VH-VL binders against Vacuolar protein sorting-associated protein 28 homolog 1 (VPS28-1). Designs and how they scored, part 25

Target 1, 209 residues: Vacuolar protein sorting-associated protein 28 homolog 1 (VPS28-1), of Arabidopsis thaliana (Mouse-ear cress) (o65421)
Amino acid sequence: MEVKLWNDKREREMYENFAELYAIIKATEKLEKAYIRDLISPSEYETECQKLIVHFKTLSASLKDMVPNIERFAETYKMDCSAAVYRLVTSGVPATVEHRAAASASTSSSASVVAECVQNFITSMDSLKLNMVAVDQVYPLLSDLSASLNKLSILPPDFEGKIKMKEWLLRLSKMGASDELTEQQARQLHFDLESSYNSFMAALPNAGN
Key: E = the ipSAE of ESMFold2; O = the ipSAE of OpenDDE; V2 = 0.75 times the mean of E and O plus 0.25 times the DockQ between their complexes.

## First folded at step 14 (VH-VL; framework fv_ontamalimab)

Design j2 (from n6 with heavy chain T31L; at its last look DockQ between E and O 0.34; V2 from the best seeds 0.00; counts 0 for: pae O 6.0 > 2)
Fold by OpenDDE, look of step 14:
Structure j2 (fold): chain C 209 residues (1-209), chain A 121 residues (1-121), chain B 112 residues (1-112)
Amino acid sequence: as target 1 above (209 residues)
Amino acid sequence: QVQLVQSGAEVKKPGASVKVSCKASGYTFTLYGINWVRQAPGQGLEWMGWISAYEGYTDYAQKVQGRVTMTADTSTSTAYMDLRSLRSDDTAVYYCARDRGWLPYYGMDVWGQGTTVTVSS
Amino acid sequence: DIVMTQTPLSLSVTPGQPASISCKSSQSLLHSDGKTYLYWYLQKPGQPPQLLIYEVSNRFSGVPDRFSGSGSGTDFTLKISRVEAEDVGIYYCMQSIKLPLTFGQGTKVEIK
C-alpha cells in the first residue's frame, strides 16, 4: 500500500482509522486461526481476543457514520477475514466464552443472552481501562449491560449486579453528557463491574474459566 | 457546490482506446469513491466499475474486465476511465458518479454531465 | 448478478394524477446490517441520472415530497402522488447489496 501525503485533516484521520480497523480485523483473523489450530492456549486466546473486541467496539462506534458496515469494509478491501468478522461483529465475545455460554444454557436463546452479558461486562470494564469515562461513553455501555442482565431469567430480580448497574445508571443520568467520572468513581465502577461479573459467572450453570 | 465535470465527446475507431476524465470539485475527493456508468443509445444504465479515490482500489464489471482501467489523481481531484479495444457496442454516454460514501455500496448522489463516446469504422 | 425488473416499462400519466412504478429484485436486498440497498434514479431528457430515493424510502436532498419509496426484500415501489411536467423522464431502480451494481430496465414516464 502506497503511503500518500494528506492535504486534509479529515482525510488523514479517516485513513488512520481505516488502517486501525484493518489492523484489528487482520489481527483477529490471525488469532482465530491460531486458536483453531491449537497454536495458542484458550486462556491466552481469550485474553487477546477480548482486547481486540474492546478495541474494535470503540473504534467501530466512532466510525459508525463512515463505516456503517464492517462486512462491506472487509469485502471492499478483500481482507478474507470471515472468522474475524464473525467474532467481532456477530459473536462479540471470544470463542471460549461463546462455547462456555452455549454449554451452560438450556436453549440457544439463553446461550446468546449469556454471551451478550459477558460481552457487555467485558466491554464496560475494558472501556474504563481505556479511560473512557465520559458519561456519554459509559451510560450506553451500562445500559446495554443492564438490559442484557434483565433478559437472563436465571438471574433473580434482586441480583446484585442488576441493582448495581441500575444505581450507576441513575447516578449517571443526573450528570451531563460531557461530564466525566472522577478517578475514584471510575475505580468504583470498575470494581462494581468486576464484582458483578464474578457473581454473574458464578450464577451460571457449569460456569468456568 | 459538489460537481463532477467530464471531458468532451470522443470519436474512435474499432480497436482504439479512449480515456475519459472526471474532474471533481466542491468536496474532499479522497473521501468518496467514483463509479462509472455507461448508457448506450436508447438503452438503460450499465455499471462499469468503481474506484476508491485515495487507495486506488478498483472493482470492474465482468463485461469490461480486462479492457478497462480506472484511475484517480488525488492531486488534481480527477478520475479517469480508460477503455481499450473499443468496439461498436461500446458506443455510449459514459458517466462518472460519486458514491454517497467511500464504498461502492451506498448509491450515487452526484453525476457528471456525461461523455459521449462513438465507436465507428 | 442480481436482476432488477421494473414494471411497467412505460407510463403515461395525466398531470396531477398519481403514478406508481414497481421494481423487483431476483434476490433480497436486505443486508444483515438491517439496511435495504435499493435506490431510485430519475433521468430527465438530455440529462444525467439524478438520485431520488436511497435505501428504499429516503428522499434525497431537494427531492419533492410527492416522491415516495416503499417495499422490502425483493419488492419495491416508487410512487409519485401528483405527477408534474418536470417529472417526465426515465426512472431506474438500482441495487447495491453486492457487486456488480445493477439497474432495472427503466420506466419511461410521459405526460398525457
Scores: ipSAE 0.023, ipTM 0.579, lowest interface PAE 6.0, mean pLDDT 89
Fold by ESMFold2, look of step 14:
Structure j2 (fold): chain C 209 residues (1-209), chain A 121 residues (1-121), chain B 112 residues (1-112)
Amino acid sequence: as target 1 above (209 residues)
Amino acid sequence: QVQLVQSGAEVKKPGASVKVSCKASGYTFTLYGINWVRQAPGQGLEWMGWISAYEGYTDYAQKVQGRVTMTADTSTSTAYMDLRSLRSDDTAVYYCARDRGWLPYYGMDVWGQGTTVTVSS
Amino acid sequence: DIVMTQTPLSLSVTPGQPASISCKSSQSLLHSDGKTYLYWYLQKPGQPPQLLIYEVSNRFSGVPDRFSGSGSGTDFTLKISRVEAEDVGIYYCMQSIKLPLTFGQGTKVEIK
């Protein structure tokens, strides 16, 4: 503005919008390069990238009559911002969000295994609530739960539920089949099941918008 | 009324320069690109280049690259084309033409009357 | 550069008769945005060119409905359903899919 004279308010607003569009494309290109080079954390990248995408959508809408195609804008000005153009125009979401969505699609075949895990958690917790505390009643429930957790590849080998259920199965294997859990043991098992269930639900992936 | 009015005819010697003006009126000058197109006697149309009227960004045809400078003066709503090191094959009518948009892709909807440039020994 | 080739280079027509002009490009004029960047201009004797048709088939403001454009990809046609005396001049096709902008050689339309 300090360099050029304005003819009227409309001209100034359009100039500012074009300059801002150029700046957003350049800033997005720098951000994408910083992310690929591990110069910015994924969480910081996602926050800043989302801000740029929101600004871009507003600007591109206001400029659509004069600049209907952003790719042609970038081509004309020789911007060499292919990562930014992909991000802003083609993808519309941060790279981190895009990768999580792709990961969610690849794990959709495990939905039946997730349902099996949930069912086994609920059955085990409900059985304890009904005071089924004999070893020959409890051991099969925990065995089924442990097996279903091991099928689910999303969970790490050191997942709390896997560890806790293996420990309980070992304890029960040293007891007689007709032996009963003490009141203290039953309370601890109930706590371990509930804690593991909460951790399991927290470990399920979410797709970002 | 939207119009482009160009400067008058020029007669030049080889090696000289010419600067053609193109004054816009009746519209917001800075929102539309300006193309320059020439036509040699009895020949077709040849695009020479384009300028973004506000920021002065340009793209020139290869044939005139290095000899042409296009500028725009937003305070007077006037575009200029300066062609240097003139040759006899630069003899042509030179037109300025407004693009329908900011970028040079949307068709030239308003044309100047043309400026005849004659280059002769 | 994209080469634009017009045929025929000249037409002599009786008033009231149709005329048809072909324009072929060396590359597709369809952009990834779904638009085809092909334009037609008329240059009447002693006048600058004027825009007739934009984006293949859209008549520019004030252009009579006897003018129509059609085509896709690399092959385009301008038709005049009934040629009138005021239609005399040179017709040019132009592409803007890529810089530099390029024109066909022109088709001169005359009255018999």
Scores: ipSAE 0.349, ipTM 0.726, lowest interface PAE 3.3, mean pLDDT 87
ESMFold2 (binder alone), look of step 14: mean pLDDT 94; pTM 0.962

Design j3 (from n6 with heavy chain Y54W; at its last look DockQ between E and O 0.21; V2 from the best seeds 0.00; counts 0 for: pae O 7.3 > 2, placed apart)
Fold by OpenDDE, look of step 14:
Structure j3 (fold): chain C 209 residues (1-209), chain A 121 residues (1-121), chain B 112 residues (1-112)
Amino acid sequence: as target 1 above (209 residues)
Amino acid sequence: QVQLVQSGAEVKKPGASVKVSCKASGYTFTTYGINWVRQAPGQGLEWMGWISAWEGYTDYAQKVQGRVTMTADTSTSTAYMDLRSLRSDDTAVYYCARDRGWLPYYGMDVWGQGTTVTVSS
Amino acid sequence: DIVMTQTPLSLSVTPGQPASISCKSSQSLLHSDGKTYLYWYLQKPGQPPQLLIYEVSNRFSGVPDRFSGSGSGTDFTLKISRVEAEDVGIYYCMQSIKLPLTFGQGTKVEIK
């Protein structure tokens, strides 16, 4: 690919974003293949995969108007990254998480909900680490998390994670969309998310696998 | 207003080459792809290919593969279609058309006025 | 290549009456993303084509509401509720589910 000089900052930014998207997809493909081939440990895979998923989700959201279809993006540039596309677009969670969720007893619907919850927790926490602290960024993430938690019948109505998410959503709803969480607020939210995540994982059947 | 303005009519002999230009205005040139479509006299529409105005990535129809080169000049917001080894069945009106997105999958929403290319001995 | 087949190839309509054009594709135009990549264009006499409908049923900006698109999978229809003189031209369906992009043969609409 030839490097070009662009006329304005916006063009350059778009190029950088496209390049980044391309890189994330390629990296994910490589990671998936490495995992399948047992070249990396499940723990290492999960950690790196989570990072890529969060990064992808953030970036793809920002590019939604320009890149409405990630599959088309991959096809157009002949990336041959089917594993990555599945992981990033279809699954949305690391393979290890997906497998754990599937292995968890109860119902198949429960497994998918568990996976959704895990993804929403990870996305929320890592988004904060990426300094995504605007209300219009945080609110939808927490909303999704809250919704997914409520779908999981194994969690009691008074599950601390549910309560905390509702409280945060209420706080955020009183703020402007363009407002940002303070550093202190962001740290507290992250703490609450992490705590809730741990409690959530502990509440799952066969937790620790 | 978004518009594509193409170069004027061309008359060429068989074996010659033609280069048609398509100047874009009214939008950020690099954020959309450019398709080329031709229409022989009294015939339907035929897609020739597509170019990403961003990095110049191209995909050509098999029928014109090897004879066509599409380029984009971001500095002038102008797309070019070069067709070589012209033959009589290349006689057509050639259109440039903006894709609704940056890829050729989302439909063409803005069209140039067309460039008539006549190939005759 | 995906083959797009339009019927009829010509249509003569009395002003104020409805018109219907069919377009069939040789394979499904439904993508895994849930979108169906079928488009309708109108080419008025002496003019370039213009977009009417995108993704089966969405009217493009400025397109009158008398135009409507419907269908799914491989079977699509463009309808004009009340044909006007300005609607004269050749209508094309187009698929973009995969390259190369392919068009129907075109349907010529005339006024009686």
Scores: ipSAE 0.015, ipTM 0.559, lowest interface PAE 7.3, mean pLDDT 88
Fold by ESMFold2, look of step 14:
Structure j3 (fold): chain C 209 residues (1-209), chain A 121 residues (1-121), chain B 112 residues (1-112)
Amino acid sequence: as target 1 above (209 residues)
Amino acid sequence: QVQLVQSGAEVKKPGASVKVSCKASGYTFTTYGINWVRQAPGQGLEWMGWISAWEGYTDYAQKVQGRVTMTADTSTSTAYMDLRSLRSDDTAVYYCARDRGWLPYYGMDVWGQGTTVTVSS
Amino acid sequence: DIVMTQTPLSLSVTPGQPASISCKSSQSLLHSDGKTYLYWYLQKPGQPPQLLIYEVSNRFSGVPDRFSGSGSGTDFTLKISRVEAEDVGIYYCMQSIKLPLTFGQGTKVEIK
């Protein structure tokens, strides 16, 4: 009698833990796919992914003797959850955290590229303050800036400055070399450069060298 | 006290079916997988398949695929192996064996005493 | 299927002397999780098999310390430092790196 009640409680707890393990792996796979497809913000993804990782660690520790290898569990049940297994077992951190760690590791080799970006931003803004508005004066400056931003691996492809400078380069490419920006165009370009520079400076790590 | 107790010997004719039972006691049945292994007279060990006692998922050896069904009854803590369309080369001792985990990879730590199945014309 | 080959197939030993059994697999038993899925069983006369060694070298509960397992990759060995009368029977190696699970053909150990 007492042994039966004890076994029923243990059986229910283990059964529920096994079902929850399956559910966490499936949920993590869906979350990883949603993040890759840009269906969820990086901030929301990071929060949800961290919750799943913490719960997974607790649950897998509880099940260690019965399921010592999560990868074999997923293989046996044909879960097709390779992204989840990587995230939960191999990486142990959200993709956003993984990216920041990788970027930090490359920062010292990137210092000269950061200096190049800063130089190009300042040169472009200063040139507009000096009323250099001809296409053959502006295009090279924005081209150099765009190229330097593309070299900097810490910046995502959708960084504001990369997008805005590409749009301006396209606009300028449709104009003649001696054509000049209108006063309205120059004002907008100046605004876009300042906005992009502020975003760039905010994205820089606070590291010493 | 951990035990697997199997049903008794069977004598069958070719084309018949046999259902071997394997009753578990002394442990939480749903947390360990059950393998089925057979041994023909004077021969080595041959794995037939495995069942997850948790939800009834199964994997079968190719040689018996389509002729075997493995089931588990959690209310009685009993696993079953049903082998159909019996042939003379199915004559063997059939063992159930508990895996050390719920998957079939971690070693078979508890074995039943075996069930002799004889298929003769 | 992974083929498991045992040598020798039969071994006669004087009581108190060592014995050694080789098991070779047709492919590596090392999984990407860092574990090697190789197991040893003993089947005494008239009994079902019993687990001796799990994951190459770990003695199962209640197995005497005169039994030891070693090896890596595709080449494995079971050693009995001092064979006793209770050690007679057929020894099988088994792999579980992938399904179907497969056994060696067995090594019969007898007392001379």
Scores: ipSAE 0.178, ipTM 0.588, lowest interface PAE 4.7, mean pLDDT 86
ESMFold2 (binder alone), look of step 14: mean pLDDT 94; pTM 0.962

Design j4 (from n6 with heavy chain E55L; at its last look DockQ between E and O 0.14; V2 from the best seeds 0.00; counts 0 for: pae E 5.4 > 2, SAP .5 > .496, placed apart)
Fold by OpenDDE, look of step 14:
Structure j4 (fold): chain C 209 residues (1-209), chain A 121 residues (1-121), chain B 112 residues (1-112)
Amino acid sequence: as target 1 above (209 residues)
Amino acid sequence: QVQLVQSGAEVKKPGASVKVSCKASGYTFTTYGINWVRQAPGQGLEWMGWISAYLGYTDYAQKVQGRVTMTADTSTSTAYMDLRSLRSDDTAVYYCARDRGWLPYYGMDVWGQGTTVTVSS
Amino acid sequence: DIVMTQTPLSLSVTPGQPASISCKSSQSLLHSDGKTYLYWYLQKPGQPPQLLIYEVSNRFSGVPDRFSGSGSGTDFTLKISRVEAEDVGIYYCMQSIKLPLTFGQGTKVEIK
C-alpha cells in the first residue's frame, strides 16, 4: 500500500480513518490470538479488547457511509483477520465476557435443576417422616425426584441415587395405590433417600466450597 | 453530470507500453474506485483490475499481473492504466469504469467511452 | 475464478415480445452480508457497457421498467417484458462476490 500525501483535508482524514480502521482490526487479531495462546492474562486481554472495541465502534460509526461492511473491508485488503472481525462486528464484547455469560447461563440452569433435586429429596424424606407411606403418596414424590435427577447432566446414568429411585418406583408400581409401606420398607426408603442425597450433594461441582 | 473521459486510440508495437488515461468529472473522485475492463475485437468483457482512489490500493487480474500498473492522480481526478510488454492479444478496447462504491464489489455504474489499443508489428 | 455461463448466446426477438436471458455462476453469489453480487450490463452497438441491474433485481437509474432481474444463489435471469429496437446489443452478467470480477460470455439480442 502506497502512502500518499493529500492536499485535501477531507481526503487526508479519510486516509487516516482507513488506516486507523486497518490498525484496529490488525491489533484485535493479534490480541485474540495472544489470548487463545495464553500469552496474555484474561484481565489484561479484557481491558485491551474493550479499548479496541470502543475505538472500533466510534470509528465505524463515523465511517458508516463509506465503510458499511467491515468484512468486505477486511477482504479487500486481504487482512486475514477473521477473529478480529468476529470480535468487533459479530460479538462486540471481549471473549471473557462471552464466556462468563455462557457460564452464567449454564450455571443458572444447573442451579435450578439442583435446587429442584434438593427440594424433591427433602419433600420425599419429610413425607416419610410424617408417616405418609401410602403408595399413592410416595410414588409421585419419588417419580418427581427421579425425573429431576435425570435432568442433571453432571450425574452419570449409573448414579446410585438414580438407580435406587428407579428400583423403588418399580417396586411401588407393583403395589396397589392404597397399599402402604411397612415400617421396615419406609425406613429402608428413608435410608436410601438420605444416602442418595448425600451422594448427590457430594457430586455437585461446588461441593466443599 | 458524472462522466469518465478516456484518452485517444493508441497503436503500439509488440514489446512496447501503453498508458491510458481516464478523467473523472461530476463527482468526488476519491469516493469511488476505478475498474479497468478490456474487450478484444468481437469478444466479451475482461476485468483487468481495480484501484482505490483513497488509498491507492490496487488489485490486478492474474492474467495481467506483473505487466499492469494502475494509478490515480487525485489532483487532476485522473486514473491511469499502464500496460507493458504488449503483445498482439492485448489488442482491445480498454474501458475505465467507476465502481458504485469504495470497494470493487458493488458493480460499475459509469463507464468511459473506451480507448482502442492496437498492437501490431 | 468464478465462471459465469449465459444462455442463450444469441437471441432474435420480434418487437413487442418478451425476452429472457439466463446466467449461471459456478458458485453461489450470496455473500454473508445477505447481498447477492450479480449485475447485468447492456452494451449497445458501438458503445461502452451500461449498468442495467445491480444485485440481482435492482434496476439502475434510468433503466426502463420493462427490464427485470431475478434469481438466487447460482441461477439468475434477466427479462425484458417487451423488447424494443433500442434494446439491441449484447447483455452481460457479472459477479463481484470475489475478485477477479468475471463476466458471462454475453448474449446478443437482435430484432427480427
Scores: ipSAE 0.032, ipTM 0.606, lowest interface PAE 3.7, mean pLDDT 90
Fold by ESMFold2, look of step 14:
Structure j4 (fold): chain C 209 residues (1-209), chain A 121 residues (1-121), chain B 112 residues (1-112)
Amino acid sequence: as target 1 above (209 residues)
Amino acid sequence: QVQLVQSGAEVKKPGASVKVSCKASGYTFTTYGINWVRQAPGQGLEWMGWISAYLGYTDYAQKVQGRVTMTADTSTSTAYMDLRSLRSDDTAVYYCARDRGWLPYYGMDVWGQGTTVTVSS
Amino acid sequence: DIVMTQTPLSLSVTPGQPASISCKSSQSLLHSDGKTYLYWYLQKPGQPPQLLIYEVSNRFSGVPDRFSGSGSGTDFTLKISRVEAEDVGIYYCMQSIKLPLTFGQGTKVEIK
């Protein structure tokens, strides 16, 4: 069906997204190998891996109908990128974050909640960078983020991110659904999301310590 | 209107090669893969392989591995199947078929009209 | 390779009556993504195959609602609720859970 509805410009953009998907998977595999071989510090690895994950999440959302299964994509193209596929699709977080989540949890369900929190932070910050600033676009993202943070018991009840996201949800609930955040509000929300994300990451135990 | 138009019938001797063309129109050629499927007289369908039109990546059925080359020319929106070292049991109708997605897993929604290849001594 | 087995191989049907074709796979066609990669094609006399059903039960564009697909795992069925003259041809099931893609042997449907 999507083929029948696309114009030439949209179809060209899908072709470009194919090439970009391929490149992200390859770059992530290289980064994972560099980390395992101690060619990059854990902090440098985490920063670069996070950038790739953010980019991947945005791209995979736009490609969901054409490439619903990234594993099949990588296998079909014989990419030999199993570490990247695990990182981008299965884990959703850098290896350093994954290890800290496992160390902080008594069950695998706690590790999956950490992964959910990271994914929701990434989705929210990425959406703002793509200029998705309408209330009816932003509210569901922050609601999902707030819900995932509340599931994670290792965070204190007064964790900055829980408080800030509740405040934003209240503010948005008083606005009309089609209203847009002002430029000042969007910048403040972006700052609050990044600050909360940094605090969230700092609350996780250090990998390998 | 999405369409695949194949080259005409071929008669070849054993040991020769054949190259079948498949011209695509009505869609962006590079965003979909092309499968090749053959059907011997009175027989069922046999998948031969698949090509990703943009990157030229291929996957071939084991029975034809080493004898087949699938290519795509994005400038003319045309896929090709080159089958070498022909045998009499390669006599078949050869179809190209577009998948519903980027990969060969989502169903072949558009088929060419078929190209009859006869291998006769 | 995954073997696809169709029964019956030939079916003669009185016009207006139902028809049913079975397709069994040697392995499950259910992928971890929750989808089942089973497809049905019809090849009318003198024509290339055409897609009827994708992912077990979804009718392709232009396919009449008298065609329905069902099944799960390794056992699948195509039903024609009321066979018409235009439905004559050979029906194939196909799997795409893994390469190589494989087809059933075909079921020839004729009108009595």
Scores: ipSAE 0.076, ipTM 0.567, lowest interface PAE 5.4, mean pLDDT 86
ESMFold2 (binder alone), look of step 14: mean pLDDT 94; pTM 0.963

